# Ledger of designs, part 29: VHH binders against Putative glutamine amidotransferase MTH_191

Target 1, 304 residues: Putative glutamine amidotransferase MTH_191, of Methanothermobacter thermautotrophicus (o26293)
Amino acid sequence: CGIAGVVYKDGKLHSVGADMTRMLHALQHRGPDSAGFAIYGGLGLEENDYLLNIEVKDKPGLLDMVKETVELVSPIGSDEVIPSVENHIIYRCRITLESFSQLKPLIMDIDSIDDVIVLNGSHSFEMIKDVGSVLEIADRYDTWSKKGTHAIGHTRFSTESIVDRYHAHPFQSYIIPDITVVHNGQITNYWKIREPLERKGHIFETNNDTECIVHYVADKLASGYSLEEALEQSVKDMDGPFSYIVGTPQGVGIAKDQLGLRPGVMAENDEVFAVASEEVSLREVMDTSEVEQISPGEVRVYEI
Below, E stands for the ipSAE of ESMFold2; O stands for the ipSAE of OpenDDE; V2 stands for 0.75 times the mean of E and O plus 0.25 times the DockQ between their complexes.

## First folded at step 11 (VHH; framework vhh_vobarilizumab_d1)

Design h2 (from g8 with T96V D107Q; at its last look DockQ between E and O 0.96; V2 from the best seeds 0.00; counts 0 for: pae E 2.3 > 2)
Fold by ESMFold2, look of step 13:
Structure h2 (fold): chain B 304 residues (1-304), chain A 119 residues (1-119)
Amino acid sequence: as target 1 above (304 residues)
Amino acid sequence: EVQLVESGGGLVQPGGSLRLSCAASGFTFSSYAMAWYRQAPGKGRELVAGISSGGNTDYADSVKGRFTISRDNAKNTLYLQMNSLRPEDTAVYYCVARIWTHSGYSQYWGQGTLVTVSS
């Protein structure tokens, strides 16, 4: 697996979709099965608007049922259908909610429809994740044209079992708005981390350890931690070889386990901060002569 | 105008107790996460305890079991009950309010109140 992140320091729109596409493509080895992007800052939605991103089996009547369910809560604004593989479509629609707290309940209602899975709902970032290679996904969703202030991304390597779209990274938590994670490695004490979060009433949709990471970080932020403090605490609490990048509306954070067994590099110049699993990926967006290794146990936060 | 005003600091003997209060105004208190930080002489600020808008709490390892954070949303007041105080708890204690939005977070800091634990 490969992970990457890029942040433009001036807080203006840049070609981060193209940047991330090149960074993830550079991380690909033989036969990747999925890739994903979280692209922040470019959606330009009005204050109460959200973009829903829904996987729907391509069969008669099902999309209409999804639309009817959404319309119980919000009129549908602009929408689109993106054909995908394995007899599925990706349905995207803009909705308007009175508050963020309405988003997760709506997602759960849509998820209750057989053969329908909500991939995400968001305000400040666009989630793109699918099965296939980075270039196939880039063509399908036109990632090359996406603008933003920062992005994170992930690509999976071959030899694993088939991965569906929902379990591709990034993962998102709805404990707070618009937080995402991409991850390389394993959290070996996953259940010990998950149990306290479930006792607080947080809902897990999967058994994936990356979902555990994003909920953990979101919960700490919701409890008054700064992002850096949340990441520092995660390194103390979580076992296993891991590196992860968290995306927020203000920027990115990175964390690496105390043993430092997973690769990771980062670099910074006057315009951009970048992080990637491998140096070849970093070179797609800046000069590699100024590259530093992510140290064992290191956390780093970059906020615009 | 947002204001956070801490009170309740002072001199106390080891093993004693103290209750800090933070009066908040100028914002919707119930929507914010709240936290206590402290800064000991010659050290940086460190998180002591936090409490979410929904009442979920979290504590630094060094104070777990001895300190209790709580909030009264009707009075716009944050509390820190400090029991079994030790000399290493000597610090200036700060009240912090934070809210996370689609654009990131905003935070406000109080002026601090001094707690001294010595004989």
Scores: ipSAE 0.522, ipTM 0.825, lowest interface PAE 2.3, mean pLDDT 89
Fold by OpenDDE, look of step 13:
Structure h2 (fold): chain B 304 residues (1-304), chain A 119 residues (1-119)
Amino acid sequence: as target 1 above (304 residues)
Amino acid sequence: EVQLVESGGGLVQPGGSLRLSCAASGFTFSSYAMAWYRQAPGKGRELVAGISSGGNTDYADSVKGRFTISRDNAKNTLYLQMNSLRPEDTAVYYCVARIWTHSGYSQYWGQGTLVTVSS
């Protein structure tokens, strides 16, 4: 797997969709893959508005059922259908909720529909997950034109796990708003990490390590930790080979396991902060002479 | 204006107990996560304990089992019960408010209260 993140330090809108596409493409190898993006700062949604991304099997009446389910909770402001592969469509709709706490229950209701999977709901970032090459996905979703302040991304090889949209990175937690994670590795003490979170009332939908990471980080942030502190604590608590990148509405952070078993590099200048699995990814947005190896057990964070 | 005012610090013998309080004003206290930080002489700031708006707690390993963070939303007050105090607990303790939104987070700090553990 390959992971990448980029932040423009000036807090203005840039072509981060194009940047992340190039960064991820540099990490991609041959074969059927999945890829995902979290692009922050470019959606421009009104207060209390959310964007839902929903995978729907392309069969008669199913999309209508999805819309009806959504409308029980919220009117649909705007929507679009994006054709995808394998007889599926991606339905996107803008909704309005009274509170953030209503989002997860709505998602669960929609998920209860057969052949329907909610990929995410977000306010401050756009989620793009799909099956195919990075370039195919970029063309399908027009990621090249997406603007934002910062983004994270992931490419998954078919040998890593099930290649589908639902299991594709980034993963999002709904403990706090708009937290995402992309991950390269494995948490060997997974249950030791998960069980305390469940005791706190956090609901897991999968057994994926990445979901555990995003909930862990979100829980720490919800408990008063800074992003840097949360990542540092994760390096102490989590075992195994891993490197992961977190996206927040304010920036990006990367964490590397204590032994440095998974790769992580960084580069920054006056304009851009970038992190990735490999240097070739950073070359897409920065001069190679500026690349730094992240040390084992080290975290790096940049917040606008 | 957001204000956080710590109290309860002082001199205590090793093995003793103290209870710190933080009076909060200028914001909806119940909507914020709260935390205690401390800074010992010559050392950096470190998180001691945190409590979410929902009441979930977390502790640094160094204080786990000895310290208890709690909150009274009706009184807009954060507490830190410190038991079995040690000399290494000597520090200025700070109350911190943090809230995460779709735009990120904001944080506010108190002035701090000195805790000295010495025989």
Scores: ipSAE 0.532, ipTM 0.814, lowest interface PAE 1.2, mean pLDDT 93
ESMFold2, look of step 11: ipSAE 0.501; ipTM 0.818
ESMFold2 (binder alone), look of step 11: mean pLDDT 86; pTM 0.857
OpenDDE, look of step 11: ipSAE 0.478; ipTM 0.789
ESMFold2 (binder alone), look of step 13: mean pLDDT 87; pTM 0.861

Design h3 (from g8 with Y105F; at its last look DockQ between E and O 0.01; V2 from the best seeds 0.00; counts 0 for: pae E 5.2 > 2, placed apart)
Fold by ESMFold2, look of step 11:
Structure h3 (fold): chain B 304 residues (1-304), chain A 119 residues (1-119)
Amino acid sequence: as target 1 above (304 residues)
Amino acid sequence: EVQLVESGGGLVQPGGSLRLSCAASGFTFSSYAMAWYRQAPGKGRELVAGISSGGNTDYADSVKGRFTISRDNAKNTLYLQMNSLRPEDTAVYYCTARIWTHSGFSDYWGQGTLVTVSS
C-alpha cells in the first residue's frame, strides 16, 4: 500500500487531481490494483448541497429505484453516470439537505437497496475510488482535470485478487463533515479502539482498521481536540506499524506509529507541502533535494 | 455574538474539589461541541476535557478518573467537576465552543478562570 498527500498553502484552486494522479501512479508497482482519491476544495457546491457517490449494478430499473429513494428526501439537482468495470456504474448526484445530520440516514436508506452501495456523500471533497490501475481510474473519472486546495490518495500494491470498491481507501466518517483517512500498515489493537467508539454511537460498516482510524480521529475532533491533538493521542492509543494521512476541509494531518517501520517522506516549499510513502512520488509535485523522513511517532498538521 | 464566561475558580487544597461553570450565549448551545482547556504559567494551552453536541465525552490522560465534563443544554452551561486536585492542576481554565462547517472549524474562547492548588 502507498499513500500520498498534497496541500497548496495559498488556499487557492490548483490541479491537485493531476498532482495526486501522478503521485499515486509513481507508487503503483504492478498487478491488478485499486486506487482512491479525496480531492478537497474544488467541488464548488452551494451551501447545504452534497454530492452522493453511489455504486449501482448495471441492470434494468435499479438506478430508477436509487433515484426514487433519493427523491424522497431531496430533489436531484444534477447527476451523472460513470460506467465502471464488473457490470457496475457509478451514479453521482447533487442533493440539498436541511442539515448534515440528514446525510447518514439517507446513505443508509440507499444502502438498503440490493446491489447498491453508497461509496460516500460529501460537501467539500470529491471521493474517487475504484478497481484498476491509477491511470485507468484517472481516465475513467478524469482526475486530471480536478482542481482543489488539497488532496489525499491511496493505492494498493500488487495482488492476485480483485479488490472491493467500497473497502478501498479513503475511508470516511460521518460524525463530523468530510473527514477522510488513507492508511498504510495495520492497527494491531483495532478492537480496543473500535468498541468504545461503537458504544458512543459510531456506526462501522466494515472490519477494516482504516475505518477505525477515521472514526477515532472524527471522535476526537467532535470532542474538541485540535487535529494535531487528535493525531498525537492516536499515536499513544494505537498499536502496530502504521502511517496515515487525514483529510479535512481545512487541510491534512499525518501520523506515524512509535515503531516507525512504514516508509514515509515529506517535503515542503513556499507553495506546497507534500507527503508520500516514497520519494519518487513526492518528486511528481515538486523539484527538491530536501526530503524529510517521517520520524517514529511523528505528527504533522498543515491547515490552510 | 458568541460569549463564553467561566466561573468557579479559586484556591483549593491538594485533594480538594472545585466545579467550574461556563455560561454560554449568542449561539445554539446544544449544537456545539464544548471543551475545557487550561494553561499553566509559562506553558501552552492544553486540552482537559471535551464533550460533543451529542453528549459524548473525552478526557486528557492527566485528568481521567478525576475530572468530569458535563453540559446543561437548558441552561446553556458547561461544567467541569474537578476532584482529587493536585498542584499540577494549577492553571487558568478556558471554556471553548466549536462550530463545525463544511469549510472547517471555528473555536471560540472564554476569558478564563484561575484555579490554584496549593497548601
Scores: ipSAE 0.268, ipTM 0.698, lowest interface PAE 5.2, mean pLDDT 88
Fold by OpenDDE, look of step 11:
Structure h3 (fold): chain B 304 residues (1-304), chain A 119 residues (1-119)
Amino acid sequence: as target 1 above (304 residues)
Amino acid sequence: EVQLVESGGGLVQPGGSLRLSCAASGFTFSSYAMAWYRQAPGKGRELVAGISSGGNTDYADSVKGRFTISRDNAKNTLYLQMNSLRPEDTAVYYCTARIWTHSGFSDYWGQGTLVTVSS
């Protein structure tokens, strides 16, 4: 698979959706089966507002059940239906909650509906992940028009895991708001990492390594670690070949395993901080005359 | 105007059978997927069975093997044959249609018909 991240340093809105689309397309050879985006800074939601992305099988009446479930907790301010492949639709709706702590329970309630899966709930970023090529997904969701300050993305190859929307990257944790991870690799000591988190109250939805990473990072951040510190600690605690990129409302970070078994490069100028699996992805957003190889065990972070 | 009118509900003993009908009007019936839902007292609405425009069917696990959804396009009517009825099948049964347009889709619902399974 391929991973990418981009941050505009000025904190202004840029065409990061288009940028990430190009970056991921450049990596398409690594993952033609699915792709995902976390685009930060462009949603412009009010305080306590959240955007839900929900996969719904295309069955009459099913969407109404979803809406009814949501409305028990929050009125629906706005919504849209995005036609998708494989007899599914993506339902997006804007909701208002009294507190962030209400989000996960609501998600769980919605998930309890057969043939319905909540892909994510977010306040400060837009999640786009689906089955298909990067360009197909880009057209379906119009990623080209999406504005933001920074983004992370992923392309997936089918040999790595089950190809579906729910298991597509990015993954999100709901311990703290709006943290996402895209991952290339495997955590070989997965259970060693997961079990302590579960004992702390983290709720795992899957057995995917990436979910473990995002919970781990979220836990560290919640404990007072900086993003850089959290990533550095993850490199120490996690075993196996991996490279992963984290998105937060403040910026992007990348981590490589201690042996550097998965690729990761970085380029930076006065305007842009960019990271990716390959240099060709970086070329889509900046001049790569000064591309840096991220060293084994190294982390790189940029926060606006 | 899209209209869906359910009929055929009533009181039946456990092990009995009922056939529900849904008369559809106001749209090209043969072009759209239809479904049956039910809502038991104090419970949420749940999918019972669905049928595509092409005739593909889907069933809830709880009714599989006992219920059959079908459609007569010439009569613009949706059916639900319910066999081997159980007390837990007691509910208001609703017919629904999903109508797609260029801007999305809308689901339409009937008023429902009550099915009571009791000794």
Scores: ipSAE 0.040, ipTM 0.545, lowest interface PAE 2.4, mean pLDDT 92
ESMFold2 (binder alone), look of step 11: mean pLDDT 86; pTM 0.855

Design h4 (from g8 with Y105M; at its last look DockQ between E and O 0.03; V2 from the best seeds 0.00; counts 0 for: pae O 13.7 > 2, placed apart)
Fold by OpenDDE, look of step 11:
Structure h4 (fold): chain B 304 residues (1-304), chain A 119 residues (1-119)
Amino acid sequence: as target 1 above (304 residues)
Amino acid sequence: EVQLVESGGGLVQPGGSLRLSCAASGFTFSSYAMAWYRQAPGKGRELVAGISSGGNTDYADSVKGRFTISRDNAKNTLYLQMNSLRPEDTAVYYCTARIWTHSGMSDYWGQGTLVTVSS
């Protein structure tokens, strides 16, 4: 698979959706089966508003059931239906909650409906992940028009895992708001990492090691670690070949395993901070003369 | 079919104790994480306590030290021992199971049981 991240340093809205689309397309050879985006800074939601992305099987009455379930907790401010592949639709709706702590329970309620899966809930970023090529997904969701300050993305190859929307990257934690991870690799000491987190109250929805990463990072951040510190600690605690990129409302970070077994490169100038699996992805957003190899065990972070 | 049935709710005075039960059926109970949530009047649903398949527990800060979540795998039953109850603990308490499916984990809910703490 391929991973990418980009941050505009000025904190203004840019065409990061288009940028990430190009960056991921450049990595398409690593994963033609699915792709995902976390685009930050462009949603413009009011305080306590969240955007839900929900996979719904395209059958009569099911969407209504989803809406009814949501409305028990929150009014639906706006919504849209996005046609998708494999007899599914993606339902997006804007909701208002009294607190962030209400989000996960609502998600759980929705997830309890047969043939319905909540892909994510977010406040400060837009999640786009689906089956298909990067360009197909881009067209489906109009990623080209998406504005933001920064974004992370992923392309997936089918031989790595089951290809579906739910297990597509990015992964999100609901311990703290709007933390996402895209990952290339494997955490070999997965259970060693997961068990302590579970004891601390983290609820795992999958056995995907990427979910473990996002929970780990979220836990560190919640404990007072900076993003950089959290990533550095993860490199120490996690075993196996991996490179992963984290998105937060403030910026992007990349971590590389101690042996550097998965690729990771970075480029930075006065305007842009960019990271990716390969240089070809970075070329989409900046001059390659500024590309640097990320060293084994190294992390790079930029926060606006 | 997955079924969760809560019981044990009722009226109790502040400082009192209650024990909630959740009878589970339709899935391999011992293989999955369980949790208690509650919803107070006019408030959203919130996590109270969780327990993993392996028995690891987690609690909301508001109930830590007062509530104990446990499970009896032989009886397919989840419990919530609630001690030192407070008026703010008044809520409908829900049992939930997180069950693996082909698409990932799915959550199932019971009908809830009302706990009222009042003098």
Scores: ipSAE 0.000, ipTM 0.202, lowest interface PAE 13.7, mean pLDDT 90
Fold by ESMFold2, look of step 11:
Structure h4 (fold): chain B 304 residues (1-304), chain A 119 residues (1-119)
Amino acid sequence: as target 1 above (304 residues)
Amino acid sequence: EVQLVESGGGLVQPGGSLRLSCAASGFTFSSYAMAWYRQAPGKGRELVAGISSGGNTDYADSVKGRFTISRDNAKNTLYLQMNSLRPEDTAVYYCTARIWTHSGMSDYWGQGTLVTVSS
């Protein structure tokens, strides 16, 4: 598994989709079975607008049911159908909600339709995740043209069966808006992390340890922690060999477990902060004047 | 739209009690820390009590032992139980939260509820 992140320090729109495509491609091994992107800052949505990203089995009448369900809550603005593999399409639509709190209930209503899975809903970032190689996905979604201020991404290294799109990284939390995580490794005490969050009433949809990370960070931010403080606390609370990158509307953060067993490097110049599993990925977005290894237990944050 | 609506204020005699409520809507209430502030006539706003999303509480020294902050996440409601009230507790009481928005952490305030403690 490979993870990467890039932030443009000036807060302006740059070709981060192309950057992340090159970074993930450089991390790709022969025959990966999935890749994913969270591309921040470029959607340009109006206040209270959201982009829904929905996996729909390609069969008669099903997309119409999805549209009908959405239209009970919001008129559909622009929309798009992206053909995918395994007899599925990806349906994307812009909607308007009165508040963020309406988003998750709508997602749950859409998810109740057989053969339909909402991959995400968001305001400030675009989620792209699918089965296939980095370049196949980049062509399918035209990641090359996507602009933004920062992005995070993940590519899985496997020679075996196709994985579920929903469980590919990035993962998103709806505790607060637009928090995403990509992760390499494992959280060996995830039940200990999960239990306090469930006690507060937060719902876990999977048994994936990456979902545990994204909910933990989102909960800490909601409780008044800075991103750096949330990540520092996560390193103290979480066990196992891990490295993760979190995306927020304001930037990125990276954390590495106290044993430091997963690879990770970062670099920075006047224009760009970048992080990746391997140095060859960093070289895709900047001249590497000085590359830092991420130390055991280290946390690093860049916010615009 | 985020809304915080206070209720339960009024006129009370010294030594009496009041319970303030704050109905919250437009955000995931259980995820956020909440607080009560007050503003006495001619003075600035001051923190009265805070409660984290996990239920940890903190109090201003002037109200410790007399006031209790609590929350009911199932009802999206914040409470302030005010006992042994004194004339110096007279103020407008505000329910407040810091909520993560698309622009980052933002402060939200209710309209306030007046508490008057006098004979």
Scores: ipSAE 0.000, ipTM 0.319, lowest interface PAE 11.6, mean pLDDT 87
ESMFold2 (binder alone), look of step 11: mean pLDDT 86; pTM 0.859

Design h5 (from g8 with S52N; at its last look DockQ between E and O 0.25; V2 from the best seeds 0.00; counts 0 for: pae E 12.6 > 2)
Fold by OpenDDE, look of step 11:
Structure h5 (fold): chain B 304 residues (1-304), chain A 119 residues (1-119)
Amino acid sequence: as target 1 above (304 residues)
Amino acid sequence: EVQLVESGGGLVQPGGSLRLSCAASGFTFSSYAMAWYRQAPGKGRELVAGINSGGNTDYADSVKGRFTISRDNAKNTLYLQMNSLRPEDTAVYYCTARIWTHSGYSDYWGQGTLVTVSS
């Protein structure tokens, strides 16, 4: 797997979708099977508005059922259908909720429908997950035109797990708004990490290690940790080979395991902060004369 | 306007106890996570303990088992019970509120209260 992140320091809108596409494409040799994006800062949604991404099997009447379910809770504003592979469509719709706390229950209701899976709900970032090469996905979703302040992304190789959109990175937690993680590696003490989180009320939908990471970080942030502190603590608490990148509405952070068993590099200049599995990815967004290897056990964070 | 006012700091001998308080105003106290940070001389500010809106707590390793963070939502007050104090606990202690939105979070800070642990 390959992971990447990029932040423009000026807080203005940039072509981060295109940047992330190029960064991930450079890592395509690590995973041609699926790719995912979290693009922050470009959605421009009004307060209390959310964007849902829903995988729907392409069969008659099913999409209508999804819409009806959503409409019980929220009117549907704008929506679109994106054709995808394997007899599925991606349905996107803009909704309005009275509070963030309503989002997870709605997602659960939609998930209860057979052959329907909610990929995510977000306010400040656009989630793109799909099967195929980075460029195929880029064309399908027009990632090239997506603007934002920062983004994270993932490219996956199929030998490690089931290739589907639901289990594709990034993963999101709904404990706090709009936190995402992309991950390269394995958490070997997974259950030791998960159990305390469940006792705190975190709801796990999968047994994927990446979900554990995003809940862990979300929990720390919700408890008062800075992003940097949360990541540092994760390096102490989590075992196994891993490198992961976190996205928040404010920025990006990367963490490496204590032994540095998974690759991670960074570069930054006056304009851009970038992290990735390999230097070749960083070259897509900046001059690599300033590339640094992230040390084992080290974290790097940039918040706008 | 969000205001946080710490109190309860002072001089204490090693092994002693103190209870810090933080009076909060200007926001819905019960809806947001709160935390205690501290800054020792010549060091950076570090998290000591956090408590979310649901009452779940977390602690720095250095204070686990000795410090307890709690909140009284009816009084809009955050507490830090510090037991078995050590010289290395000497610092200015800050109360902070973390207010989350979909655009990120903002931290608000009090003025701090000095805790000195010395024989």
Scores: ipSAE 0.356, ipTM 0.718, lowest interface PAE 1.2, mean pLDDT 92
Fold by ESMFold2, look of step 11:
Structure h5 (fold): chain B 304 residues (1-304), chain A 119 residues (1-119)
Amino acid sequence: as target 1 above (304 residues)
Amino acid sequence: EVQLVESGGGLVQPGGSLRLSCAASGFTFSSYAMAWYRQAPGKGRELVAGINSGGNTDYADSVKGRFTISRDNAKNTLYLQMNSLRPEDTAVYYCTARIWTHSGYSDYWGQGTLVTVSS
C-alpha cells in the first residue's frame, strides 16, 4: 500500500490531479487492485452545492431510480456517467442543499436502494476511487486534467483483503465537512477507538480501521482541537504500525505511529509541500536534495 | 441556516442568579463546540465559558466557581447558569458556535441578551 499528498503553498489552482497520478503511479510495485484520490480546491461549486459520487449497478432503470431519489431533495445541476468495470457505472451529479446537515441523510436515502452505493458527497474536493491500476483509473476519470490546491491519494495491491470501490481509500467523515484520510498500516486497537465514537453518534459503515482514523480526527476537530492537536493526540491513543494523511479544505496533515515502522518521506520548496510513502513518488512533484524522513510519532501539518 | 437565539437576560441585584439559554438550529448541535462570550460597555468581547461536543468545559478566571456552562443535546440548547452575580458581570452575553465548514472553522454569533447587575 502507498500513500501520497501534495500541497501548493500559494493557494492557487495547479495540476494536482496530474501530480497525484504520477505520485501514485510511482508507488505501484504490482498490479494494484484499487487507487483513490481526494483533490481539493478545484471543484468550483457554489456555496450550497455538492457533488454526489454514486456507484450504480449497470441495470436498466436503476440509474433513473437514483435520479428520482435525488430529485426529491434537489434538482440535478450537471451530471455524468462514467462506465466502470464489473458491470457498474459511476454516476456523478451536482446538487444544491440548504445546509451541510442535509447531505448525510440524502446519502443514506440513496444507499437504501439495492445495488446502489454512494461513494461520497462533498463540496470542496473531488473523490475519485475505483478498482484497477492507477493509470486505468486516471484514464477513466481523466485525473490528468483535474486542478486544485492540494490532493491526497492511495494505491493498494492485489494480495490484500477486500478490494472494492467503497472500501478503497480515501475514507471520509460526514461529522464535519470534507475530511478525508488515506492510510498505510494497521490500527490494532481500533475497536477501543471506535466504541467511544459510536456512543457519541458517529456512524461506522465498515470494519476498516481507516474509518476509525477519519472519524477520530473529525471528532477532535469538531471538539475544538487544531489539526495538529488532533493528530498529536491520535498518535498517543492509537496502537499499531501506521502512517496516515488527512485531507481538509485548508490543507493536509500526516501522522506516524510511535514505533515508526511504516515508511514515509516529505520535502518542501518555495512552491510545494509533498509527502509520500517512498521517495520515488515524492520526486514526481519535487526535485530536492533535502528529503526528510518522517520520524516515529511525528505529526506534520501544512495549511494554506 | 445557522440560528442562535439567546434568552434569560435581565436586571438582577448583586449576589443574584440568572440562567441564560441559547436555542440552536441549522446545524448538528451535538457535534460542535459552543461558547458564551460577553461584551461590557466600552470593551471588547471576551470568552466567558466554552463546552466542547464531549461535554468538557473551560471558564474564564473571572467566572470560575460562579458560572456553569452546560448543554442539552436533546433540546439543542446551550445554558449558562450565573450565580453570585457582580456589577462587573454586566454585559451583553452572546452564544457562539465554532463550526467546521468546507472553508475551515467559522464562528457564528447570536444577537445577544443583556445582563445588568445593579441595585
Scores: ipSAE 0.000, ipTM 0.280, lowest interface PAE 12.6, mean pLDDT 86
ESMFold2 (binder alone), look of step 11: mean pLDDT 86; pTM 0.856

